# Miniprotein binders against Putative pumilio homolog 16 (APUM16), part 36

Target 1, 332 residues: Putative pumilio homolog 16 (APUM16), of Arabidopsis thaliana (Mouse-ear cress) (q9fie9)
Amino acid sequence: MANNNSFSMSTMFNTIQEILNEEPLTVPSPPSRGGYSLFHIRKAEMDIQRIFNFMTGSEDLKDDISVLDTGTLMWMASLMTSDCDYFMVITTNKNGSKTLQKLMGMSDDMDVFFFEAIMRLFIHVMTDKYASYVTIQGMRVFQQDKRELMYDQILRYACFLAGDQYGCIALNEIITDLDDPYYRDQLLDIVANNALLLSNDAYGNFVVQHVLKLRDSRCTRNIADKLCGYCVELSFKKYGSYIVERLLEAGDVPMATVVLDLLACKTEMLIRLARSEYGNFVVCKALELTNEILTADLFYGLVNRLMPYRHLLHRSPRSKIATILDSMSVPN
Key: E = the ipSAE of ESMFold2; O = the ipSAE of OpenDDE; V2 = 0.75 times the mean of E and O plus 0.25 times the DockQ between their complexes.

## First folded at step 17 (miniprotein)

Design r65 (from r53 with Q74A; at its last look DockQ between E and O 0.85; V2 from the best seeds 0.82)
Fold by ESMFold2, look of step 17:
Structure r65 (fold): chain B 332 residues (1-332), chain A 83 residues (1-83)
Amino acid sequence: as target 1 above (332 residues)
Amino acid sequence: SPEEILKRAQELIDKARELMEEARKLLEQGDTDKAMSLLREAYDLLYEAWELAYELGDPELIWEAFELMLEVMALLDEAEKLR
């Protein structure tokens, strides 16, 4: 893991551990019920409870927002972002996230509060199912200077986010939205440079698959280059096998890279792969996709290695490969 | 056509749910190899739906397809344990 070009993994790990070890967020108690208690409710505590109820309510909040004046909206933005716990309780609530997204973009002055809260809590926000969409909305509606600072943070934490259940989806949303070549190319390069690590990850593999679907020729080539020599290893693995299948589907050059890797291993290993619980799907797809005129040398390379063992492949109940070999016109 | 994309994505998800339910029954019966084949097919349908959901920009559909793909992965883990 020497020569990591983008960042220090140990520094990133330590920073992330500090964030995750912070005190748990707490939800403020609802105000006391009954007329006597109203005199003892602090204005700020009562105001934040009202904001919690408003933001997280299941009412039609679009119409409610439309009737609120600018002063009220500014007050709400200031108070809900005044404390990290307030912001996180609101944004990690499904309705709270949706309502906050409606407030964003209404006023550049109000957006400063949201931007500062997001940046202060960046990892917490980006690793939450609902709060991450607040950041995504900011990248759509904030002024360019704020958006650029947010992209810098995305680039900095890209690999960590890719490995998170919620972060990987948020990262893919950002990749989908990203048209600016300066940030797009850098983010795609980070994904490609870390493709082996991400391909083996329970969540990072979804980022690699999403990027391959973009059909960006440069990024696809870079991913294929980084995975060259690893396709057999990946094909034995639950997550890695899907990455290899996506490479087979991604174009003639990535397909050739995969098939040449398969052909480079010993026949005993290739047969073991063809009979394995995940690798059999890779070998099957390789046969199906190379069965064309322009790829005939790759196709017959696979067939010539597999055909002598067709009877053994028939003994494997999960293998479709033997049936494919039986149906094919194969030179003797 | 966003409406056509949404319809296609929902059809793929519906079919994948059907395959996953059949795979669960097969796992209970001990037919692990057939269950894994159905789970593989379900994942491919879900992956296509998931890609369509990103084209639509539909967060609820993105999450529905994604969570089902994670469930397929969990069912594959169960299948591996039965071997």
Scores: ipSAE 0.765, ipTM 0.916, lowest interface PAE 0.9, mean pLDDT 84
Fold by OpenDDE base, look of step 17:
Structure r65 (fold): chain B 332 residues (1-332), chain A 83 residues (1-83)
Amino acid sequence: as target 1 above (332 residues)
Amino acid sequence: SPEEILKRAQELIDKARELMEEARKLLEQGDTDKAMSLLREAYDLLYEAWELAYELGDPELIWEAFELMLEVMALLDEAEKLR
C-alpha cells in the first residue's frame, strides 16, 4: 500500500502568495506523519523557491540559462509544470513568461512538459497579459503535432478569446504570426462569421479592426457581407463607428457596402447619424474617401441627400460635413 | 527600417497622450464636443501606432497602444455622460 503522500499543491500556492504579499511565512503545520521526511518537503520547497526566483528574476537570465545542464533544465521544467497553480504564478509573471519563452524549443522532451501545462490551462494562459506569449511562443517553436492541437484549441475558443481584454490581443498576434494558411483562413472565417457580434463587443471590435487592416480580400468581403444592412446602426455606437470607418478604408467593395447602407436609410435617419456623437465622423469619413473620380456616384449620392439639410449640420460648430457640403455649393 | 517604425509609433503615442490630456482639461471645462473630437483624433493616432507595433512585432508597444486606446474609450464614456 504505497501511501502516495501527494505534496499538497495548496501549501505551495499559499507559500508563494505569502512571499508575494510580504506576510511572514507562517510555516504551514507539517502535514501529518506520512513517510516523506521533513527533509524532502523542505528540499522540495527550497527547490521550488529557487526555481521561482530564477524564473522571475531580472532579464540578465540569458547567461544563467546557458550555464544550466540539460538534466537540470528538464528537472526544472518538470517541476514547474507539475503544479498548475505554480505554473500559473510563473507564467503570469512578466519575467517568468519571458524565461519560459526562452526555455521553449530547447528540447522536444522539455517541450512536452510546457505543452501539457499550456493545454491544461489553455484559457487561463490565453486570457493573461504575459502568459499568452508563452502560448504564442509555443506556436512558433513546438513540433507540428503540438502546434496543430494548439490551433484546434484557438479555433474552438476564438470568439471567447476575442471578447477578452487580453485574449483579443493574443488572438490578433496569432492571426498575424500564423504561417499556416489553413489555420489562418479558419480564424479569419470565424472572425468574419461573427463580425456583427464582435463589432459590438468592447474587445472583439479590436479583432475586427485588426483583421480588416490585414487586407485579406476574402475575409474583408465576408465581413462587409455580414455587416451589410447594419452599418448605420453600428455608426451610432462608440465601437461600431470605428468598425464602419475601417470598412470604408478596407477597399472599394467594403466602402461601397457602407455608403449603400447610408444611402438606403431614411433621410431623417441619415441626418440624425450625421449629427450624432460618433456617426458624424463616419459620415465625414465616407464623404472624404468617396470624393474621387471612381467613386463619384457614391459621393454625389451622399452629397445630394445631405445638401438640403446642410443648415442643420452647421449648428455643430465642428462639423467637417458642413464644410465639405459648402465647398460643393457653387457660389451664387 | 524597424528603428524608423519604432520612432514613428512613439511619435504617434506621444501626440495621442498630448491630445488626451487636452481632452481631459476640456471635459473639466464642459466642452464635451471639443473633447470628443480630440479623443477621436487621439484614437486614430493610437490605432496607427498599434498597427505599426504589430508590424514591428513589439509586444510592449502593442500593449501600450492598446491600453491607451482603452483609456480613450473610457474618456469618451465620460464625455457621453456629460452631454
Scores: ipSAE 0.857, ipTM 0.952, lowest interface PAE 0.6, mean pLDDT 87
ESMFold2 (binder alone), look of step 17: mean pLDDT 91; pTM 0.919

Design r66 (from r53 with M69L; at its last look DockQ between E and O 0.77; V2 from the best seeds 0.82)
Fold by ESMFold2, look of step 18:
Structure r66 (fold): chain B 332 residues (1-332), chain A 83 residues (1-83)
Amino acid sequence: as target 1 above (332 residues)
Amino acid sequence: SPEEILKRAQELIDKARELMEEARKLLEQGDTDKAMSLLREAYDLLYEAWELAYELGDPELIWEAFELLLEVMQLLDEAEKLR
């Protein structure tokens, strides 16, 4: 008898109908097929519209989901993943993303639908503010074989995602959430190996800054090594100057790397940096952080190069550099 | 505690918004050097709040801080062009 399955389907239809009574329906264009029954087309479109409204609804859907049986949930998963537009409309909605995350992990069979949709639409999902959290949830709750394939895609597209407004945040969430050392180390290595490119990018710089904040010693050393020889160039730039500042803050070795780069250029270039829009902040921070007993050689290396030209550094914001220098004796 | 971290992050964001508003006024007045200084300070506060938001695992706070960081970068562009 089909009563058990029919009961589950009717429960979902009742829930969707209650939601629909509050909101207008939006119906996507049906495919042109010639000879297709109008009744059949309208029923299918009404079913997906009811699912849209259910998934994106404002009430606590947790209670509604818990009363649905597996057959109804499988039907929903199949329909919402049956078309790329259906999936994207649901997952790019704040509530749709949240509701889908609650459905994930409930059934391995249902998860296959979600996994396949995510993988087919991977770049579109990962570059959306809300849909990207569906992928993040999948990496927490899917079976290991699916998670490994998802990590492979993350590794493959890491630099592209880092350069995207929404992708960079999603990538940072994945980096924060990773507990598998094999994939975590590979992802951190990709960021470090591409640190120069990412540091010059409008969004990639936030990925570099985030991984430096993790205080992973190996990753920090790799980034410092990769940026060695480029710190002056970066410090002239809006994005790069923040990377250099974060590197100065990351520990004694990265700080020394930056300061030695600054000292390696000719004095005239160092003065141009100290007077520049962004470089003045880097030079000031380098002075502040090296002004200690253990780094006195770096500190006085900078002071000795800057002191003869302190009169060129008196205007704010450059006045902080001049203040430090003015506390020294005049050159002999 | 998570409650203390949330309060700290919100205080940092509030202070950064004040600095950004002052910087906007300075840009209108043509005082780009002071505006740049305030924007760099606001960025540092927002960066700290943003990292605290990751520690909390709070996506809404992560995005609030990030959108403000992007706004600071836009204001720095404006200040650079005025110089």
Scores: ipSAE 0.796, ipTM 0.930, lowest interface PAE 0.9, mean pLDDT 84
Fold by OpenDDE base, look of step 18:
Structure r66 (fold): chain B 332 residues (1-332), chain A 83 residues (1-83)
Amino acid sequence: as target 1 above (332 residues)
Amino acid sequence: SPEEILKRAQELIDKARELMEEARKLLEQGDTDKAMSLLREAYDLLYEAWELAYELGDPELIWEAFELLLEVMQLLDEAEKLR
């Protein structure tokens, strides 16, 4: 009796979110009042507060950054990245993130500080709504060696990020912005290889949907191959139904994969799907998209399977399926 | 043009918001089947807007569309509970 504890990705994500949320933001105890004079402490505190106010201030800061000398900017970058909590406070702030993105790429020496901070806090940054854009900007403007190291982290954590509320969007943006075919293809391969898992996830499904919309022929085919035999099951589910619709829209091969799965299932299952809460939309979409000359075999396959049961489909008050079927019934 | 894409995305979002509001009223009335249909239509509009937002590279629009997609999913959960 092998207890297949299928750790659902949701349970793993919830546990990791619990771990990430259980670290109390322990307000760092003010550094032990050792040998620094009250004057040095006050100056450092004032400088930290000034930097915070500058970083989190209004967007009009473009003009202010241009006036700052390189030495001051380097000092600011060093100070912002010297403490992880302070860096997170700035990067998770909407304006702080935007200002940081403007500072990135100004000099390679300054970028070292930002890169090291991002890499140290990589998951924390990538799973935040605003901080993730700091990483995205780094992927655009950093030197190639730094970008490669960041790609390695993205690849390592891709499935984790895909299942996160904010990480899924950041991952989609990275996939979209990637100009390096090698890293892009690896990310697409990870998504495709995990397509079934991601398609059942509350956030991962958005990654699969986005990737299908990119219309990468290799990736789209790989996703269709991974979801082959599961399209009926997915079509009953909230998130899965949208994945199946995106497959229907993704081209002839994915569309055929979906329709063949619908045709391969038992008639009772197909009728149950066509009458189900989400599956009715999928079956309707399949009929609508296959109603073309090139896919007439798929269309008539569905029609012929559903037609004997059209009377059961009329009881679903808003299913367009019955209307489509009735339009095909030549009056005898 | 980027301006045309932005305009189209906003039109889609505005229409989706209207459908979501109608769906909420239908849920209150107990017409879950109609609500579900409108929510699914709203989702499709928002999805189109969301993909346009990625094409533009507009983070604010990406997040607006995504947050609305999540809201549609929540409304669908409410509709499921009323069945």
Scores: ipSAE 0.863, ipTM 0.955, lowest interface PAE 0.6, mean pLDDT 88
ESMFold2, look of step 17: ipSAE 0.783; ipTM 0.926
ESMFold2 (binder alone), look of step 17: mean pLDDT 91; pTM 0.911
OpenDDE base, look of step 17: ipSAE 0.862; ipTM 0.955
ESMFold2 (binder alone), look of step 18: mean pLDDT 91; pTM 0.909

## First folded at step 18 (miniprotein)

Design r67 (from r64 with M69L; at its last look DockQ between E and O 0.87; V2 from the best seeds 0.82)
Fold by OpenDDE base, look of step 18:
Structure r67 (fold): chain B 332 residues (1-332), chain A 83 residues (1-83)
Amino acid sequence: as target 1 above (332 residues)
Amino acid sequence: SPEEILKRAQELIDKARELMEEARKLLEQGDTEKALELLREAYDLLYEAWELAYELGDPELIWEAFELLLEVMQLLDEAEKLR
């Protein structure tokens, strides 16, 4: 009796969120007063506070960055990235993130500091609303060698990021902005290979939906293949119903895959789906999209299976499905 | 044009917000069926806006649309509890 503890992605995410939340951001107690004169400590504290205020200040900072000499910028970059907690405070700030994004790509030497900080804190940065854009900007402006290393981390953590409330958006942006076909195709393959898992996830479903909208023919086909036989089950679910609708919209092959799943299920199941809270929209969408000359066989397949039970569909006063079926009934 | 895309996305978001507000009122009245229909329509509008936001590369619009999509999901969860 193999206890397939199907560790739900949600349980893994909750456990990781618990781990991420259990580290109290204990502001590290200022390092023990070794013999640095009170003057050096105050100067360093003042410099840290000045940098914080500069980084988190108003957007008018574009003009201020242009006035700073390269040595000062390098010093700032070094200081900001020397402490992980301090770097996280800046990067998780809306303005701090925006300012960092402006500093990135100014010089390769400066980018080393930012790259190293991002790589050390990769999951923390990618699972934050504002800090993730620092990584996204790095993927645009860093040297190719650094971008490749970042791609490797994204690939490694892609499923984890897809299931995170912020990581899913960052992942979608990266997928959209990717200029390297090799890494893009690998990300699309990861999404497609995990399509069933992601389609049932509260955040992963948005990644699948976005990827389907990109209209990559290979990826779309792979997703359809992975979801084949599961479209009916997905259509009963809140998130899954939208995935199935996106498959219907994604092209003829994905549409056919969905409709064939609907046609392959037991009549009782199809009627239950057509009457269900979310499944009714899927069945309606399938009828609407297949009502074309090229897909007439699929349309009539659905109509013929549903038509005998139209009286059960009319119990919902707003059944668009019933209206479609009634329009097809030739008056005897 | 980017300006036209932005305008279209904002129009979609504004209409979705109206539908969500009507859906909330319907949920309070116990009309879960009509509320679900409006929430589904709101979701479709927001999804279109969200994809337009990605096309623009506008992070603020991406997040606005996404946060509203999550809000629709929450309203759907409320509707499910009332059944």
Scores: ipSAE 0.852, ipTM 0.951, lowest interface PAE 0.6, mean pLDDT 88
Fold by ESMFold2, look of step 18:
Structure r67 (fold): chain B 332 residues (1-332), chain A 83 residues (1-83)
Amino acid sequence: as target 1 above (332 residues)
Amino acid sequence: SPEEILKRAQELIDKARELMEEARKLLEQGDTEKALELLREAYDLLYEAWELAYELGDPELIWEAFELLLEVMQLLDEAEKLR
């Protein structure tokens, strides 16, 4: 297995997910007769409950952030980042995440607290639906030295994040927002170099598909090059078939790469692909997209291989390929 | 044009939901070939909507489209197993 390491990493990450699902913080009742030492301990817990309620409350109430003085905001930032549970409970809440994003960028001193919490909890944050947007916001508003450290972590964990239900979306958001060519090219190269493995992953395939849609010609060519020779194999598979369809749609060079792979296999294999549950959609799209004057050689290459088997292709229920072949009214 | 993109994405999602509901009924009836066709069409609509949602920078729309894409993949698994 090419990703035997993923099993060990998967176990570690399941443990992280268990931690993320802990109950929200509860604030104990103050003592009825209040001792000095107990009162001071419980004051901090009562303050975090107030901060939690504020951070996770209605979005309409967030306009009140502009009224709070800098000292109060610094106290809030310090307390909510003082413990991993406090930070995670706030940031994994939809409103808590949005409110924290509004606080970020207001003060470089306050941002230190947020940055350190994010880096300490990086995997927990990046694999959560809402907390991951806190990291994304940090990359928009933090000082350059902090952003560079965050990109280094993204590059380090890119393949793990791509294979995670929430991490793949967060990774795609980061890829979409990347302005720095140095980090953008490195991240895109990681995706392209792992394209075959990711194309067969339940979540990683969505990263490959997104990257192909970004219209980055260099990255698209790199992906096409890495998948060259594998397009028929991929086209038999649920996730792989969509990757091949995205390559067909991505431009003239990746389209040609796919079609040449299809034409390079034996006619019997091409017919098996055209009749398969996923491959038929790839062959159909290849015919539809190459049916233009500039790609006529590719189109007729496919037609000439498929046409003698037109009647066999009709035996496949609801085959669109056979219908396309029947509509040919001009000698080629 | 952002308003046009949003309207288009919502229309694609609405149509995909209709196709998915029809596909679920077909799977219950054992008509897996028609269900697979509808699910592939729903996937294409949702993929377009999902990428439009990234263009908008709309996290709620990104997640709505993505969760539906995952649901389509689950239904495709069911259709494949019944064939």
Scores: ipSAE 0.769, ipTM 0.922, lowest interface PAE 1.0, mean pLDDT 84
ESMFold2 (binder alone), look of step 18: mean pLDDT 91; pTM 0.915

Design r68 (from r64 with E18K E41K E64K M69L; at its last look DockQ between E and O 0.73; V2 from the best seeds 0.79)
Fold by OpenDDE base, look of step 18:
Structure r68 (fold): chain B 332 residues (1-332), chain A 83 residues (1-83)
Amino acid sequence: as target 1 above (332 residues)
Amino acid sequence: SPEEILKRAQELIDKARKLMEEARKLLEQGDTEKALELLRKAYDLLYEAWELAYELGDPELIWKAFELLLEVMQLLDEAEKLR
């Protein structure tokens, strides 16, 4: 009896959030007062606070950054990235993130500091609403060698990021903005290879939906192949039903894959699906999209299977499926 | 144009929000079937807006649409509990 503990992505996420939350942000006790004069401590504290205020201040900072000399900017970058907690406070701030994004790409020497901080805190940055855009900007403006190392981290954690409430959006943006076909194709392959898992996940489903909308023919086909035989099961589910609808919209091959799954299932299952909370929309969408000359065989396949049971579909007063079926019944 | 895309996305969001509000009222009335239909329509509109936001490259619009998609999912969960 192999306990297939199907570790749901949600359970892994909760466990990782628990691990991330169980590290008490123990504000490291200020280093023991060795003989740094109270003046140096106050100056450093004042400088940290000034940098924070600058970084988290209003958007009018574009003009202020242009006035700062390169040495000052380098010092600021070094100071901001010297402490992980301080860097996270800035990067997770809406304005701080925006300011960092403006500072990135100004010089290769400065970018070293930002890159190293992002790489040390990669998951923390990528799973935050505002900090993830610092990484996204780095992927645009950093030197190729740094971008490659960041791509390697994205590839390594792609499934994890896809299941995160913020990481899924960041991943979608990265997939959309990727200019390197090699890394883009690898990300698409990861999404496709994990399509069933992601399609059942509360956040991963948005990644699958987005990728299907990109209309990459290879990726779309691979997703359809991975979901083949599961379209009926997915169509009963809240998230899965939207995935199946996106497959129907993704082109003739994915549409055919979905319809063939609907046609391959037992009649009782198909009728249950057509009457189900989410599955009724999928079946309706399949009928609507196949009602074309090129897909007539698929359409009539569905119609012929559903038609004998149209009376069961009319029990829902708003069954679009019943309306479609009734329109096809030639008046005897 | 980017301005036309933004306008279209905002129109979709505004329509979706109206449908979501109507769906909430229907849920309060116990009309879960009609609520689900409206929520499904709202989701489709928001999804279109969300993809337009990616095309535009507007992070604020991406997040606005996504947060509303999540809100639709929450309303769907409420509807499921009432059945």
Scores: ipSAE 0.853, ipTM 0.951, lowest interface PAE 0.6, mean pLDDT 88
Fold by ESMFold2, look of step 18:
Structure r68 (fold): chain B 332 residues (1-332), chain A 83 residues (1-83)
Amino acid sequence: as target 1 above (332 residues)
Amino acid sequence: SPEEILKRAQELIDKARKLMEEARKLLEQGDTEKALELLRKAYDLLYEAWELAYELGDPELIWKAFELLLEVMQLLDEAEKLR
């Protein structure tokens, strides 16, 4: 289900070979013989091959797009979006994606072709390294009615995209760009409501970390609320420990939520966490961030639990915890 | 400025790559605790660079930093296997 492979030139080559070797195009034409012939299919395939070569050529060679007439551009848009394979071969190519992005926004009529192709192939586009930027560009330049339909699809597939290697990056770009509070808040709520699942995912954790970095106080509070009771469990884990660190850094309320969650477990468990592979970094950061006069209750809550066991914490990297604790025991 | 942000992000990436190479050597030596420390530092630098790349809207830089973050995760997996 998840796309575990990096994009490769061999995948692109196979896609191109399928297009070049496919059966004649089933597109009706208005000839006297019933709208279909081998010559019309060969011409369309040759025309799409020319378009493919133009679209996927070097990016610096595309500065002449402005000299092409509107009729030629409309013909190109129509033909390259007329078949799912044509569109995907172009947009999954690095230069093809960049060239298409330059065409988008030039004409509302041309944009209809691009929009319909994107929506037809939404998941395939959004889970591709290069094609996903075509969708992102559409969300920047399309008319609002089209953008709203695209936001609806993003909301529908948000968790699936977050778990995909390419989809998570595209989703984060969309989160960064979203200005409409109605869609932005709904998307952030979906991430927050699924924060525990995403925090344990190889790609989803980067979505959670990104939204926490936005410093949106409502979203951060929602994530903290959803993860409350799980911070110790997460702190033992490779991905989860970073999520807890991001919460500690996100503001006073999420920091307090994490520290109170750490203090709620038995002292035995807290010591095991402080000695663990990933949890030691969380405990150290909690001590560093609460070591202020206004958070003294949280700081000394941690210190009082850890101090009797400081002898177990003298190894690097845990030496920072021990250094803080040793400074508390300096004689007058 | 965007130029200053780009320069900062590239400097963070370069430093993180050096830390990752040192961590690889430590893993070969079996010193997994020191390797973990360096990998966590590299992660922090790459995470900052990655977020700066989003601020720039620079897809090449976003992917460069992200691919390195994924490499750090793989090195952490290798460190776990050695214990």
Scores: ipSAE 0.774, ipTM 0.923, lowest interface PAE 1.0, mean pLDDT 84
ESMFold2 (binder alone), look of step 18: mean pLDDT 91; pTM 0.908

